VHH binders against Mechanosensory abnormality protein 6 (mec-6). Designs and how they scored, part 19

Target 1, 343 residues: Mechanosensory abnormality protein 6 (mec-6), of Caenorhabditis elegans (o01811)
Amino acid sequence: DLNKRVYNHTPGPCRVLTDNYKGTAGMTYVESQKRVYITLGYGRAHDLKTKTGIAFYKTNRTDGRSQQEMYDLIEMTINWNGYEYKKEFIPTGIDSYSSSNGRVLLYVINAHPNHQCIHFFQIVESSKLNHRKAICDPSFSSLQDIAVVGPDRLFVTNMAAFGRGWAQILEFSLQTGQGAVYYYDGSKLSTAASSLIAPTGIGYDAKRRILYVGSMIRESIFAYKVAKDTTLELLYEMMLLTSPIGVFVESKTGDIWIAAHPVIHESAWHYTHPENQNIHSPSQILRIRIQEEGNSWVTTEPYANDGATISASSSVVFTDEQMLIGSSFGRLLHCDLTHSYIT
Below, E stands for the ipSAE of ESMFold2; O stands for the ipSAE of OpenDDE; V2 stands for 0.75 times the mean of E and O plus 0.25 times the DockQ between their complexes.

## First folded at step 7 (VHH; framework vhh_nb_b201)

Design y05 (from u08 with Y32H; at its last look DockQ between E and O 0.58; V2 from the best seeds 0.00; counts 0 for: pae O 4.0 > 2, grease 24.4 > 24.2)
Fold by OpenDDE, look of step 7:
Structure y05 (fold): chain B 343 residues (1-343), chain A 120 residues (1-120)
Amino acid sequence: as target 1 above (343 residues)
Amino acid sequence: QVQLQESGGGLVQAGGSLRLSCAASGFTFSSHWMGWYRQAPGKEREFVATISSDSYTYYADSVKGRFTISRDNAKNTVYLQMNSLKPEDTAVYYCARETYSSGYYGMDVWGQGTQVTVSS
């Protein structure tokens, strides 16, 4: 749809948390720590000059911090433990594992063209990560996002046969269905779903054992039942009429939050010309509330932007009446949601 | 039937060592995080150590540098090497399997426990 338009609106006051990184592509919320961990510098995967790493935002607003400090990001220090390719770390998709004993692990997709891998980190101090390992596979051509379903049990999306560029655009245009969801069981990698059209964001509802997988080209979300043996059964497809990129499942409600690209051709142009600051793509955030029976839902649009404030939204987190929006090559946005926009 | 069975407990003098074993059966051992917990008389059960499927380890501060958790996936067994034991380490030690529940990963299968007594 070449004539598709996006109208700017916000769910409350919004502000830019950072403009220092060319990319805030992935986010995960760790409830036990009241932190959102953010991957930085995805733009490097597209030859932009930027720092890469992981930072976190503290969601707690009653911890005695000043208003200025309340919105600070804290960068994590990474102990790579001798990892050979530490300089080629371009993090994008991220998720977390939280144990009842306070142990927290981060799982991160590396978007480096030559090192499409899943990295395992341990949070060892407040702002320190230890690198555990990385798993790589020849089938990793365009890893996008990751969903943790257990300790070192992961689903990851592989969007396309081609990693980037015009070849990938062509692949998408032809809708050849070369995407897949892979599963790592702590020791082995397997294919959980195949023949998918450009799978992107992935989120897991642990309470209902439902895995949500976005399809950028189909403009829909697939809901899979995760069996006890971790096999996937397709339950239904939710048509969105927009291209989902990031998927976040709210643990308390089961609501699905989606960061989307509502104008796909502008998104494509932005991704092929990320160095040009005058080229941007619209951003959209959807919230989907699933009814108890699971076969009906209500969709709302808490946020939309023509790209001037935040271009090409790629991730979203909602917690404690706060919404964070990440983007592939740019800003991290924070919004306060009024009560009227949450229900 | 899912089962965990601890062994190796006993009486040891302060400064001594013990090695506990936990044999698992009835589930895919190699895909689970395994852990050790302990409960002293009149106290709550407390975390001691955990180990991932690929042998990444995590320890309670009270046992760091003294205890080592390990596993043999071929034998479906998790171990706890306890060195430099202290009277404060006296407790029933339990082996457990990790799972997800109520928004967090916790332990869902427990062994019967093995008594460790450290004399001063």
Scores: ipSAE 0.021, ipTM 0.401, lowest interface PAE 4.0, mean pLDDT 91
Fold by ESMFold2, look of step 7:
Structure y05 (fold): chain B 343 residues (1-343), chain A 120 residues (1-120)
Amino acid sequence: as target 1 above (343 residues)
Amino acid sequence: QVQLQESGGGLVQAGGSLRLSCAASGFTFSSHWMGWYRQAPGKEREFVATISSDSYTYYADSVKGRFTISRDNAKNTVYLQMNSLKPEDTAVYYCARETYSSGYYGMDVWGQGTQVTVSS
């Protein structure tokens, strides 16, 4: 579908929260803090010049801040605690764990081509991160995203056997199924699912114990039941007819938000030429509302853009009638949800 | 069957030290966060310290600098070294395992507790 058009629309007023980094690829919502954490600088993994880091957006609109201050991002200071490879940190996929004792943990994928790792942080003081450790396994070739299912217990997606380049493109074209979901149990890494075709975004519904995994090439979301012992049982597939990149699950409703690329070959072109300001990839946000688990659901499209405002959407968070959209190489967008039909 | 057994409590003078132990069985100890909580008479249980599977620690402000949590994965045991004890530290001390298998997070398995009494 070389002539596919994307019809722009928004769920309400939108604004740019930052344009200062080449990439705002990953986000996680920490309800106990009323904060969205955002990873910055993914473009560095594609050899763009950018600073990398982690920042947060405060979601509480009634905390007494001025109108202008309500949209500020606050950058985190990282205490690397002597970690040798801190210069090779390109954060992308991110998720969190909160406990009632005030401890908040962040888990971040390092997308550096030569240092694919999972980094473990604790949030300390208001705006500091303490680095705890990194898990860097030889099988990590194209890590994409994280879903946390407990403290230091997480699933990660590895999209392909080849981390980039023409070999990876050929791998996708042949649909050889070289992707995997790995599980870290707090001490050991294991394979939870193998022979997957380009797994990307991953999200967890803790109430229902369902893990949702996107497949970029199959244009679908797979739903897995997560057993107590971590084993995954495939429950069903939701065909989207668009390539899912990021997955966000609302904790209260179980609604599934998806950052997607509706025209995959334009996305591929954008990824190979991220420095070219005239090359864009459309951005799409879907919301899937489950009416009966596994049996019926409705899909709506709260946001779509032909790439002019935001290109290659990679992550989405919805909370407090606000939606944030992250992108692989560009700006971070914030929208208010004011249309009643979005529910 | 998951079991946690505390030991090492007792009576100690203010300013003294005690080391509590918690022996664990029935699960893969080395893959879980473990914690210590305490409960004084008439009060709610309160958090004291927690330790990750790879020995990263987190403490309540009231004990930071005085207490040290540690673990020995070979012995399936978590410890709480309590120094500079105060009468306010008097409580029943419980060890606990942090849950990950429900839609709710917290401690899911508790020991029976060990009494610590700090006299002035």
Scores: ipSAE 0.470, ipTM 0.788, lowest interface PAE 2.7, mean pLDDT 86
ESMFold2 (binder alone), look of step 7: mean pLDDT 87; pTM 0.879

Design y06 (from u08 with F27S V109S; at its last look DockQ between E and O 0.72; V2 from the best seeds 0.00; counts 0 for: pae O 2.9 > 2, grease 25.4 > 24.2)
Fold by OpenDDE, look of step 7:
Structure y06 (fold): chain B 343 residues (1-343), chain A 120 residues (1-120)
Amino acid sequence: as target 1 above (343 residues)
Amino acid sequence: QVQLQESGGGLVQAGGSLRLSCAASGSTFSSYWMGWYRQAPGKEREFVATISSDSYTYYADSVKGRFTISRDNAKNTVYLQMNSLKPEDTAVYYCARETYSSGYYGMDSWGQGTQVTVSS
């Protein structure tokens, strides 16, 4: 729909946490640490000049920090342990594993065109990561996001046969099912789902053993039951009427938060011209509450923006009445949710 | 259901060494994080060490530099080399497989344990 409009609204006070990076594309919340880890610099994958790395935001507001310090981001130092391609690290999708003993692992998609790999990190100090390994595969053509279902057990989305550019746009226009969900079982990769139309964000409800996979072109979310043997069974498809990019599942409620591109043609234009600051794409955040029966849900829209404040939202995290919104090429936004009707 | 069997425990003097072994049943050993826990009399069970499928290791602060966890996937076995043992290391040592259960990631499929006693 070429005439589709987005009307600005917020769930409460919002502020820009950072505008220093050309991209805050991926986020993951680590409950045990009360931290949101953010991937930085996705824009480098599109030849933008920017620093890449991983930072974190502390969600705790009662730790004695000043008001200004409450919104600081802390960049992680990475010990690459001799990894040969460390200079080609362009992180995007990210998820985490938390063990009962306090060990935290980060799993990150590298969006580098020639090194689309899954990277494994260990948090070893407050602000230090050790790189463990990278998994690469010829089938990785357009990795988007990660969902952790166990220690070193991952689902990843591969959006398209083509990585980027006009060929990818054409692929999407033709709505060919060239996307897939791959599974890493701790030792090998396998195909968990195939013939998907532009799968993007992925999130996992561990309590219900449900995997949610966004489809950018179908403007929907697929809900899969994850069997004990980690096979996927499609349960249902939720039509969104918007293009999901990022998916976040609240651990406490099971609510699904979606960062979306409500105007897909503007998004496409933005992604083909990310260097032009006058070109932007509208952002949208949805919250979906699944009912107990699992076959009904309520959808709300806590946030929408025409692109002036945040362009092309790509990730979202919600915790403790706070919402973070990431974008592919730009700002990280923080919002306080003060409206009771949103929850 | 996976079965875990610990061995190698015993009595040792302070400063001595022991090597524990844990044999796992089944064919999926190589895909799982394996770990060691210990429980002293009157104390809670505590984490000692864990090792990933690719032999990445993580240790409790109390045993860092003294204990080494390793694995042989071909033998479905995880090991705990314990050096410079102290009396406070006295406990029943348990082997476990890390998995997800009841909304949390943790160790499961516990063995029966092996007694380690360090004398002064």
Scores: ipSAE 0.033, ipTM 0.492, lowest interface PAE 2.9, mean pLDDT 90
Fold by ESMFold2, look of step 7:
Structure y06 (fold): chain B 343 residues (1-343), chain A 120 residues (1-120)
Amino acid sequence: as target 1 above (343 residues)
Amino acid sequence: QVQLQESGGGLVQAGGSLRLSCAASGSTFSSYWMGWYRQAPGKEREFVATISSDSYTYYADSVKGRFTISRDNAKNTVYLQMNSLKPEDTAVYYCARETYSSGYYGMDSWGQGTQVTVSS
């Protein structure tokens, strides 16, 4: 990871969808609505001044509409239903559940340093969220991302961060894990996997029942089989040689998209000084196609940037020949894919 | 595994009320969304109402305002209170547990159903 070099390239034309928020950290695609939902304002968790909220991008393109109209973000309004801590909401990790009856549920991690929770919403009307409940378990110290495996049934990653001192140095040197994957079964929270080394992004392939969990420090994706009783069985590790932060799984193909930080020390510097415009972290997007489960896969790199255009990519969505890239402290990027086989 | 048994169906006049019950086996009832569906003769099964583990509800437009879904987790039972019944509400009503298996939305367990007939 050290001394890595990033060569800029794109899969086609790209543009900035928004630069108005300090962070566009998480995204989920809701196919039934043809919408990508984006969490906004993660930088507030790092003391940056920014508005927080949730918006969506419409993936349907119509002939004859202006380019500005088709790239608009639409902000959601939230009906908190009397929730006491709504002003402490800093949304980040996000995933969704859609049913054939028209109900769409949205699950969002609150990354507020002192109020880490999983928030449960229903999407109602065109642009409104109804808050249902929050789960704020004492074990939530560093929630990163969420993967939905059923209605109100979900996995979340909790990345352990030792505060300071020799224990943190030893952890990095020995790669001893303090992270976990938690499972919420609709009423109870349990530990699905423990002793993980800096788990970050998480994505679920529902057709194959495989849960992918990124490890920032191991620079790998771990694949788990999700049993019928939702217990996890480790299948294999894909070594990426880059730090995975966000994971998106295509529902049709099972292809795995990864937002990654190829130079982890620059990423660490960026997270320490997010207000400094001269400190960037390279952004990388990988696409992985499994050829033989556990034995072989093909990796392509649809996007790479040295950090000047988009710094510290944290999420990715691919749909309808479009790719969106979110970032921890910065802009939201959109690219058309015209050369997905040449990267 | 969960087993579901519906009860409470019958014949009522238009404008009347019925209360359906669905008893579920097992202690894991409280962790699932539970739903009511219905099927009229010669038609496909259609969604009526569903309720989350924390009693958040969602209704089909055709029954909104007239039907109320509720649950009693201590009794492992889901209820459907049907008011202002219309002849088009005539159907076999099914209780089901909602799941998300192998990328498919659906219910993983169904009862045998209970007949509701609304006469004009």
Scores: ipSAE 0.502, ipTM 0.800, lowest interface PAE 2.5, mean pLDDT 84
ESMFold2 (binder alone), look of step 7: mean pLDDT 82; pTM 0.830

## First folded at step 8 (VHH; framework vhh_nb_b201)

Design z01 (from y04 with T50D; at its last look DockQ between E and O 0.04; V2 from the best seeds 0.00; counts 0 for: pae E 2.4 > 2, placed apart)
Fold by OpenDDE, look of step 8:
Structure z01 (fold): chain B 343 residues (1-343), chain A 120 residues (1-120)
Amino acid sequence: as target 1 above (343 residues)
Amino acid sequence: QVQLQESGGGLVQAGGSLRLSCAASGFTFSSYWMGWYRQAPGKEREFVADISSDSYTYYADSVKGRFTISRDNAKNTVYLQMNSLKPEDTAVYYCARETYSSGYTGMDVWGQGTQVTVSS
């Protein structure tokens, strides 16, 4: 893709929500609260000097807030409940589960090199999280994203055998297929899928019981049927001709939203030099609508940017005619989607 | 009156076991998540375990595999079986009830606590 060019376009008015966190690795939408929770750890994961944490954006636009307040991010306070390694918390992938009694848990990947774990947080106040537990496993070498399919039932992507650096780049270049999807059943970790080439984003369609797994190197999305016993059956591969990083499944429609790196060599350069503000990587958002028959789909591109506005898009959430785009080391973007751009 | 009362604490040697009980009164026990917390001297209160009305359980990492939370709805009682106790488990253990308010859950009722001391 050495000569690949990205042309800028937006689905509507866009604005920068924040440029202060040097990256937003993951986002999850909690419908019951009308909030998008955002992890602030991607920069730190790549040794940038920045704070880490979890913040949220309120999607409700009719709650009487001022125009300025409408676009504010609110940082969560974390009660770590005595967790020993709280200082080594680099949050990246995130998903959530809402129970019938109103309990909301956030499931967060910690990308710290020495403590790659999945953390469980309970939202106990408007801006407060209680840490519940963390699960760690030696097989966690490069955790990327998480998809919750039930209470403490989740899938996570492990992208590569190597966590970062040139060794990882080499691994990708060789396409050795050392990536995996792990499943946690509330007590035990198991391998749900293996021999994957650089699995990244993951999303779950609860209605159809379909798990979508992005592959950065294959430039594809794998669709797995999740059986009742939580085993995965590969249904099909969707070629994207771009590198998916973040995957979001819209609960209402089942549409798949992808945050991608359309120019992989520029992305690679950006990731190897994240401290250099002059190095950018193009961003791309795709929307995939699966047709009713389930064996065809329509792909649209609601957003693309050469990297000047948002570099290396890494996450996306769509709800209430709003789109949030996270980036690897920089801005969080908010866009209003006009009806014409919604398929 | 809503009330929680812990019992079962005491002195035990490292490697030993204790079973804590929490008797609930004044509310529909079976409808609530119940939990155990502990507070060691000079430390903040920390989560230990909780259990749903249908006996779904969560555990802190520090106690996972050693502690078991359970409940008997007929007796309005929540239990904490503590095995393989360590000196680090020494604390006052509190029983708590979870409540839902304004889209969030938290503990709103607490017991008086029971002392657990694990000697080396």
Scores: ipSAE 0.387, ipTM 0.741, lowest interface PAE 1.5, mean pLDDT 91
Fold by ESMFold2, look of step 8:
Structure z01 (fold): chain B 343 residues (1-343), chain A 120 residues (1-120)
Amino acid sequence: as target 1 above (343 residues)
Amino acid sequence: QVQLQESGGGLVQAGGSLRLSCAASGFTFSSYWMGWYRQAPGKEREFVADISSDSYTYYADSVKGRFTISRDNAKNTVYLQMNSLKPEDTAVYYCARETYSSGYTGMDVWGQGTQVTVSS
């Protein structure tokens, strides 16, 4: 692992959509709007000075915009509706639900170290969010990511029993298995899976009813069958030999995209010193296509970088031959997919 | 068994008001979005309004400002207050529960409907 080498490559032309925020950590694609929503400012959870918020990127290349406008991000205005702790909002994990009547909901994890919650929003007008409520629970110590399975129905990952500090480092080193997946059923929170080792990214394949959960320390993706009563049955483990952080599932194909950190010690160093621009963590994007469930799959690597262009990739979205890559503390990338071996 | 039962329909003159009720049973009412839909003779069923478990609302453009959806979680009931009624509001009004299944959209449980007739 100390001798790992990352060979840089891209799936096609890439560009920076923004580097104005310390973190572009989470993303979700809303097909009904042709928009990717991005959470901004995760670095503030690690004491970096940064603006926080939510923005979107329009994926439709034929909507009449100029070449310059094609890559614009549009920031959302949040109506907090009197929510007392809005200044403590550090958005990270995000997912969405689109109703057939045109209503679109966003669900966002607040990663603030002392105020971890799940925030419920409705998208209104073109670029406004109305805050509905926050779900905060004493068990939320290290919320990472969220997967929506219905309106107000969601799974969330909680990485560790200790939220930060040397105690968390020891927890990971000993692999004590104190992470969990929680489920919110629209009124109450329950534990869907427990004793997990550093669960991180989470993604849902609705057609197959399979929930994919990354494990940072085990360098694996676990696949769970989601029963009708939303209980989880572990099906299998896909060993990746890289630390998965973000998971995106294509709705049409079921292909699984993973944002990963291939060199754990460089990632740990980067997270310890996120302000130091000389300290990088490599960024990797994998695409997995299941050939036979549980038995075989094909893995490709559309993107890899030694950290110079983008450090600590944390999220990925693929749609309309476009790939976006978010990062824990840095810039947001957009790539066009032009290499036939990736499609 | 999951059931939705509408009431409160009837005949009303244009410009008048009606209040529809929908009693729910057989499920955890407070964990679901609930909605009202309507179907005029010879037309497809159309969205009217829906409301979240925490009373956040969404309306079709044709009824904004005239109709108000509300709910009482203690009574497992959703309401539709219809004001300034027009003849084009004449339809069978259905109460519905929104599906929770990812990969599907729309409503998975429907009531039997209540007739609303608006006369000039």
Scores: ipSAE 0.506, ipTM 0.809, lowest interface PAE 2.4, mean pLDDT 87
ESMFold2 (binder alone), look of step 8: mean pLDDT 87; pTM 0.877

Design z02 (from y04 with Y56W; at its last look DockQ between E and O 0.71; V2 from the best seeds 0.00; counts 0 for: pae E 2.1 > 2)
Fold by ESMFold2, look of step 8:
Parts: sequence; structure tokens; C-alpha cells
Structure z02 (fold): chain B 343 residues (1-343), chain A 120 residues (1-120)
Amino acid sequence: as target 1 above (343 residues)
Amino acid sequence: QVQLQESGGGLVQAGGSLRLSCAASGFTFSSYWMGWYRQAPGKEREFVATISSDSWTYYADSVKGRFTISRDNAKNTVYLQMNSLKPEDTAVYYCARETYSSGYTGMDVWGQGTQVTVSS
């Protein structure tokens, strides 16, 4: 729909946590630490000048910090341990594994056009990452997002056979099924689902063992049952009529939060001209609560913006009555929810 | 058939050392984090140490600096070198495999255990 309009609204007061990076594309919540980790600098994959890195936001509002410090981001220090390609690190999709023993692992997609990889980190000390290894496979052409189901056990989405350019545009126009979900079992990579149309965001409900995978072109979320042997069985498709980019699953409720691009041609134009501050894409956040698996759910829209405040929303986290929204090329937004029953 | 078998336990004086071994079979050992846990009489099983297939480690605070976990992927074996032993280290020590399944922080396979007794 070429005449689609977006009506701005928020769930409560919002503020910019940072505008210092060209992209705040990915986020993950680590409940044991009360931290949201954010990947910074995705715009470098589109030739924008920006620093890249990983930072966190502390979600505990009663930990004794001042009102000014309450909204600070803390940048992580990365010990690369001699990794040869550290200059080719453009972090985007991110997820974590937390054990009850206090060990926290981070898994980060590298979106560098010439170094598509999954990077494995261990969090050490308060704000340090130790780089363990990278998994780089020739089939990784357009990695988008990652969902962790165990230590060093994860699913990743690969959106298309072509990473960029005219060939990728033709691929999307013909709706060819060249996207995939890959599974890494701790030593070997395998294909978990194939012939997918532009898979993007991915999220995992550990309690229900359901993996949710967005399809940008189909404007849908696919739900897969994750078997004990980690094979995937398609359960159903939820049609959203908007392009899902990021998926966040609340661990306690199983509610699904979607960062979406409601006007796909404006999104495409924004990605083509990310340096132009007058070209933007609307940002939309949906919340989905499953009532009956495969048959009924309730969808609300906690946030929508025509792109003037935040363009091309790519990730979302909800925790402790707080919502964070990341974007492909720009700002990180934080909102307080004032009426949770209307969100 | 997935199996874990501990060995190397015994009686040792306080301040002494022991080295535990855990032989693994029936699975691709190099795909998993492996860990050591312990259980003293009348107490809950508690975490000691864990190690990734690429030898990255994590330790409980009570053993950090005294215990060292290591592995040999060619022999499908994980080790726990215990130095500066104290009477409170007395317990049955268990080897475990960590996966995406539930349990002690996702541990799905346990060994039979080996007794470690530290005399004062």
C-alpha cells in the first residue's frame, strides 16, 4: 500500500538514550544482570562514518544512581585475544545465554559485508568482553539475527542469497525462497529451515520451546516448534501486514514484541540513502499476546512514528515497565510505560 | 549411549592437591560445555567450574584461584585440578554436560560422582 500513513503515538514519556552512533540495531536483555545490551554502529555496513561496539543500559531504577546517571549507556571493552579481523566488526543481531551460576555469554552477528560471522563472547568483570571465536561460513551472505537456545547452541537467520545490490533487489521482487535459518550445535552448522522468503528477526520462547521468525517480504511471523533434537516443525504463520525486522520474546509471559517497518518502500529508500537525514522510514512496535496457539492472539501497538523521531526501528526490548527501541542507522529510544494495560 | 565417568577422588590432607578426571562417551564431546559440581552431605549440589569446547572457563567464587578446569578433546576427557584443598571442599564431585535442556543450569547428563575427602 503506496498510500499508507503512520499515526504517531507513544506508551508514555520517551527520551533519546544516544544519538552518537550511526545505528543501534540490536538488543538483548540479560535478566540476571538487569542489563540491556545494545550493538552500536550498524551504519558502517552501509559506509557511514561511525564507531562500532557494544554497550549496556542498566534497567534497575532503584540501584542508587542519580537521575542524570539513570539513563547512561556503558560501553563494553572488548579483549579480542589476537583475533585477526577485529577491524571488520560491525555488530548487529545479538542474544545471550545466562546460567544460574552467574556465567553470561553473548553471541553477536557481524554484519560487515566481507566478514559475515557469528562472534562468541564471554562477559567478564563488570564491563569487559572476552572474544572466544568467530564462526564464518560461505553460506552466510546476509545474516540478520540470532536466537540462543543453549550455550553455544543457536539459530541464525540469513535473509537472502545476495548480500546487496541489484541481484538482491531482483531476488526480493521475484520472492524467491533463498533465505534460511541455520542451526549451530556447538561444532557444526546445519540448515534448520530452507527456502524462506527474507527471514529477519528471530526470537525464542524457552518455556514453550517456540522459535519465532520474521519474514520481511511476507509481512509475517512464522512459529516453529523446537524439538529436543533441535529440529524445527512449522506450527503456523501470523500475518502482521507490516514488515517485521526485530523480535523480542518476554521470558516471563511469552509475549512477542516486534520492531517493524510499516511502509516497505520508504524503508528501502532509507536503506539506499542512509546518510540523508531527510530520508527516513516509519517505525512501529507491536506487542502480541497468544490466546490460543495457532488460532488467536491479541495485537497492540505501543509505539508508532512517521520516522521523524526514530527511523527504521530494528529492535525492541521490554522490561520493568520500560521499552527500548533500536534503529538501523540512528537513535536509541527509551520510553516509560504509563498505562501498561493499553500497551 | 551417553556416559560420564569420574575418577581420581580420595582422601587428602588440608592444603593438598587432587586431580579429578571425567571420561565421556556416546556423544560429540567437542560440541559441549562440560562442568564440575559437588554435593556435601546434607547440602544441595553446587556449581564448581565449567569449560567450553574451546577452553574458556568459569568458576565459582569459592574455588577461584585454587581449582583449574581443563579438557582434552582428543581423549574426550575433562579434568579438575584441585589445589590448596580445605575441609569444606569435602564432597562428592560430579561431572556434567551442559545443553539447552533444563536441570542444574541446563545440565542434562551427570556422572556417578567421585568422593573427595579433605582431612584437617
Scores: ipSAE 0.628, ipTM 0.855, lowest interface PAE 1.7, mean pLDDT 87
Fold by OpenDDE, look of step 9:
Structure z02 (fold): chain B 343 residues (1-343), chain A 120 residues (1-120)
Amino acid sequence: as target 1 above (343 residues)
Amino acid sequence: QVQLQESGGGLVQAGGSLRLSCAASGFTFSSYWMGWYRQAPGKEREFVATISSDSWTYYADSVKGRFTISRDNAKNTVYLQMNSLKPEDTAVYYCARETYSSGYTGMDVWGQGTQVTVSS
């Protein structure tokens, strides 16, 4: 694996949406609003000097905006309602809940080393959020991603016992299985799955009631059946031969999009030297289509980069023939796809 | 044995007020968003208001400033205070529990409804 090489290719025209923020850790698509909400905190989580917050990208191409405005990010204003630790907010993982009545809720992971919590927001205006509450727990040591299954009902991944640094890398190397998936039922936290090896991205297929959990070290996606009582049953493991970081489930098709690190040792090096702009890690986007029988799938690679354009891809969203790719310490990319089928 | 039961409906003159109640049983009430819906004759059921377990609220535009949703978790009850009532508010009002299912959220438990009639 040390000699693994990534060859560049794109699914269509790609452009940089922003280079001003260091790290786009999480994205969620809200269909009712035609918006992708983006967290801007991954760089700060690794002590980079960069602005943090939540922004959104409008996916609509026919709303009368200029070409320049079409690719602008709009930052959200947060009403913290007196929250004491608002200055220690480093947003990373994000997901959303949309009600049939137009209400949209955002759920965000705070990756601050001293305040790893799940934050609850309500969208009250076009660009304004109200902070509702934060849930913190001593078991939160390395929160990664979040998957919402209902109003104030969610799964979160906790990757490792160690939060970051060489200790975490060592933990991964030893494969001690200290990762977990936690479930919040609207009032209490519980352990949904334990003894996992470096769980990262998580996505939920609401139609099939399947939860997909990436494992960075196992280079796999685990598919869990979510029971009515929200217990998890492991169905199968999909081997990827790459390290999944971000997971996105396409609502219309059920396709699984994965942002991955194809060269894990280069990724590790980048994560231990995030301030060095000369260090980069390859990026990879996979698309997995589950066949009708449910026990087979087709995997394609819509995007790959040696790290020169986008380093260490961390998140992906696909909608309306558009693909957004986030990264751990750098750029956010927008790509146009000519076809909506697996390529 | 999950159940919702509405009460408090009746006849009121325009400009008047009513307070609806919904008693819940058979589930952990404090863990759910609860909501009110209404259905007028010949119209589809429409959203009125919803409230989170920690009392965050959301309202339909048509009732903002006039209606107030609240809850008492100790009593497993959700309320709808309706002020400045209008004839167009005439409908059967339903209490509902918000659920998680597929894509867009719906309500999985409904009460039988209570009639509200506002006269001119």
Scores: ipSAE 0.824, ipTM 0.914, lowest interface PAE 0.6, mean pLDDT 92
ESMFold2 (binder alone), look of step 8: mean pLDDT 87; pTM 0.881
OpenDDE, look of step 8: ipSAE 0.747; ipTM 0.882
ESMFold2, look of step 9: ipSAE 0.569; ipTM 0.837
ESMFold2 (binder alone), look of step 9: mean pLDDT 86; pTM 0.877

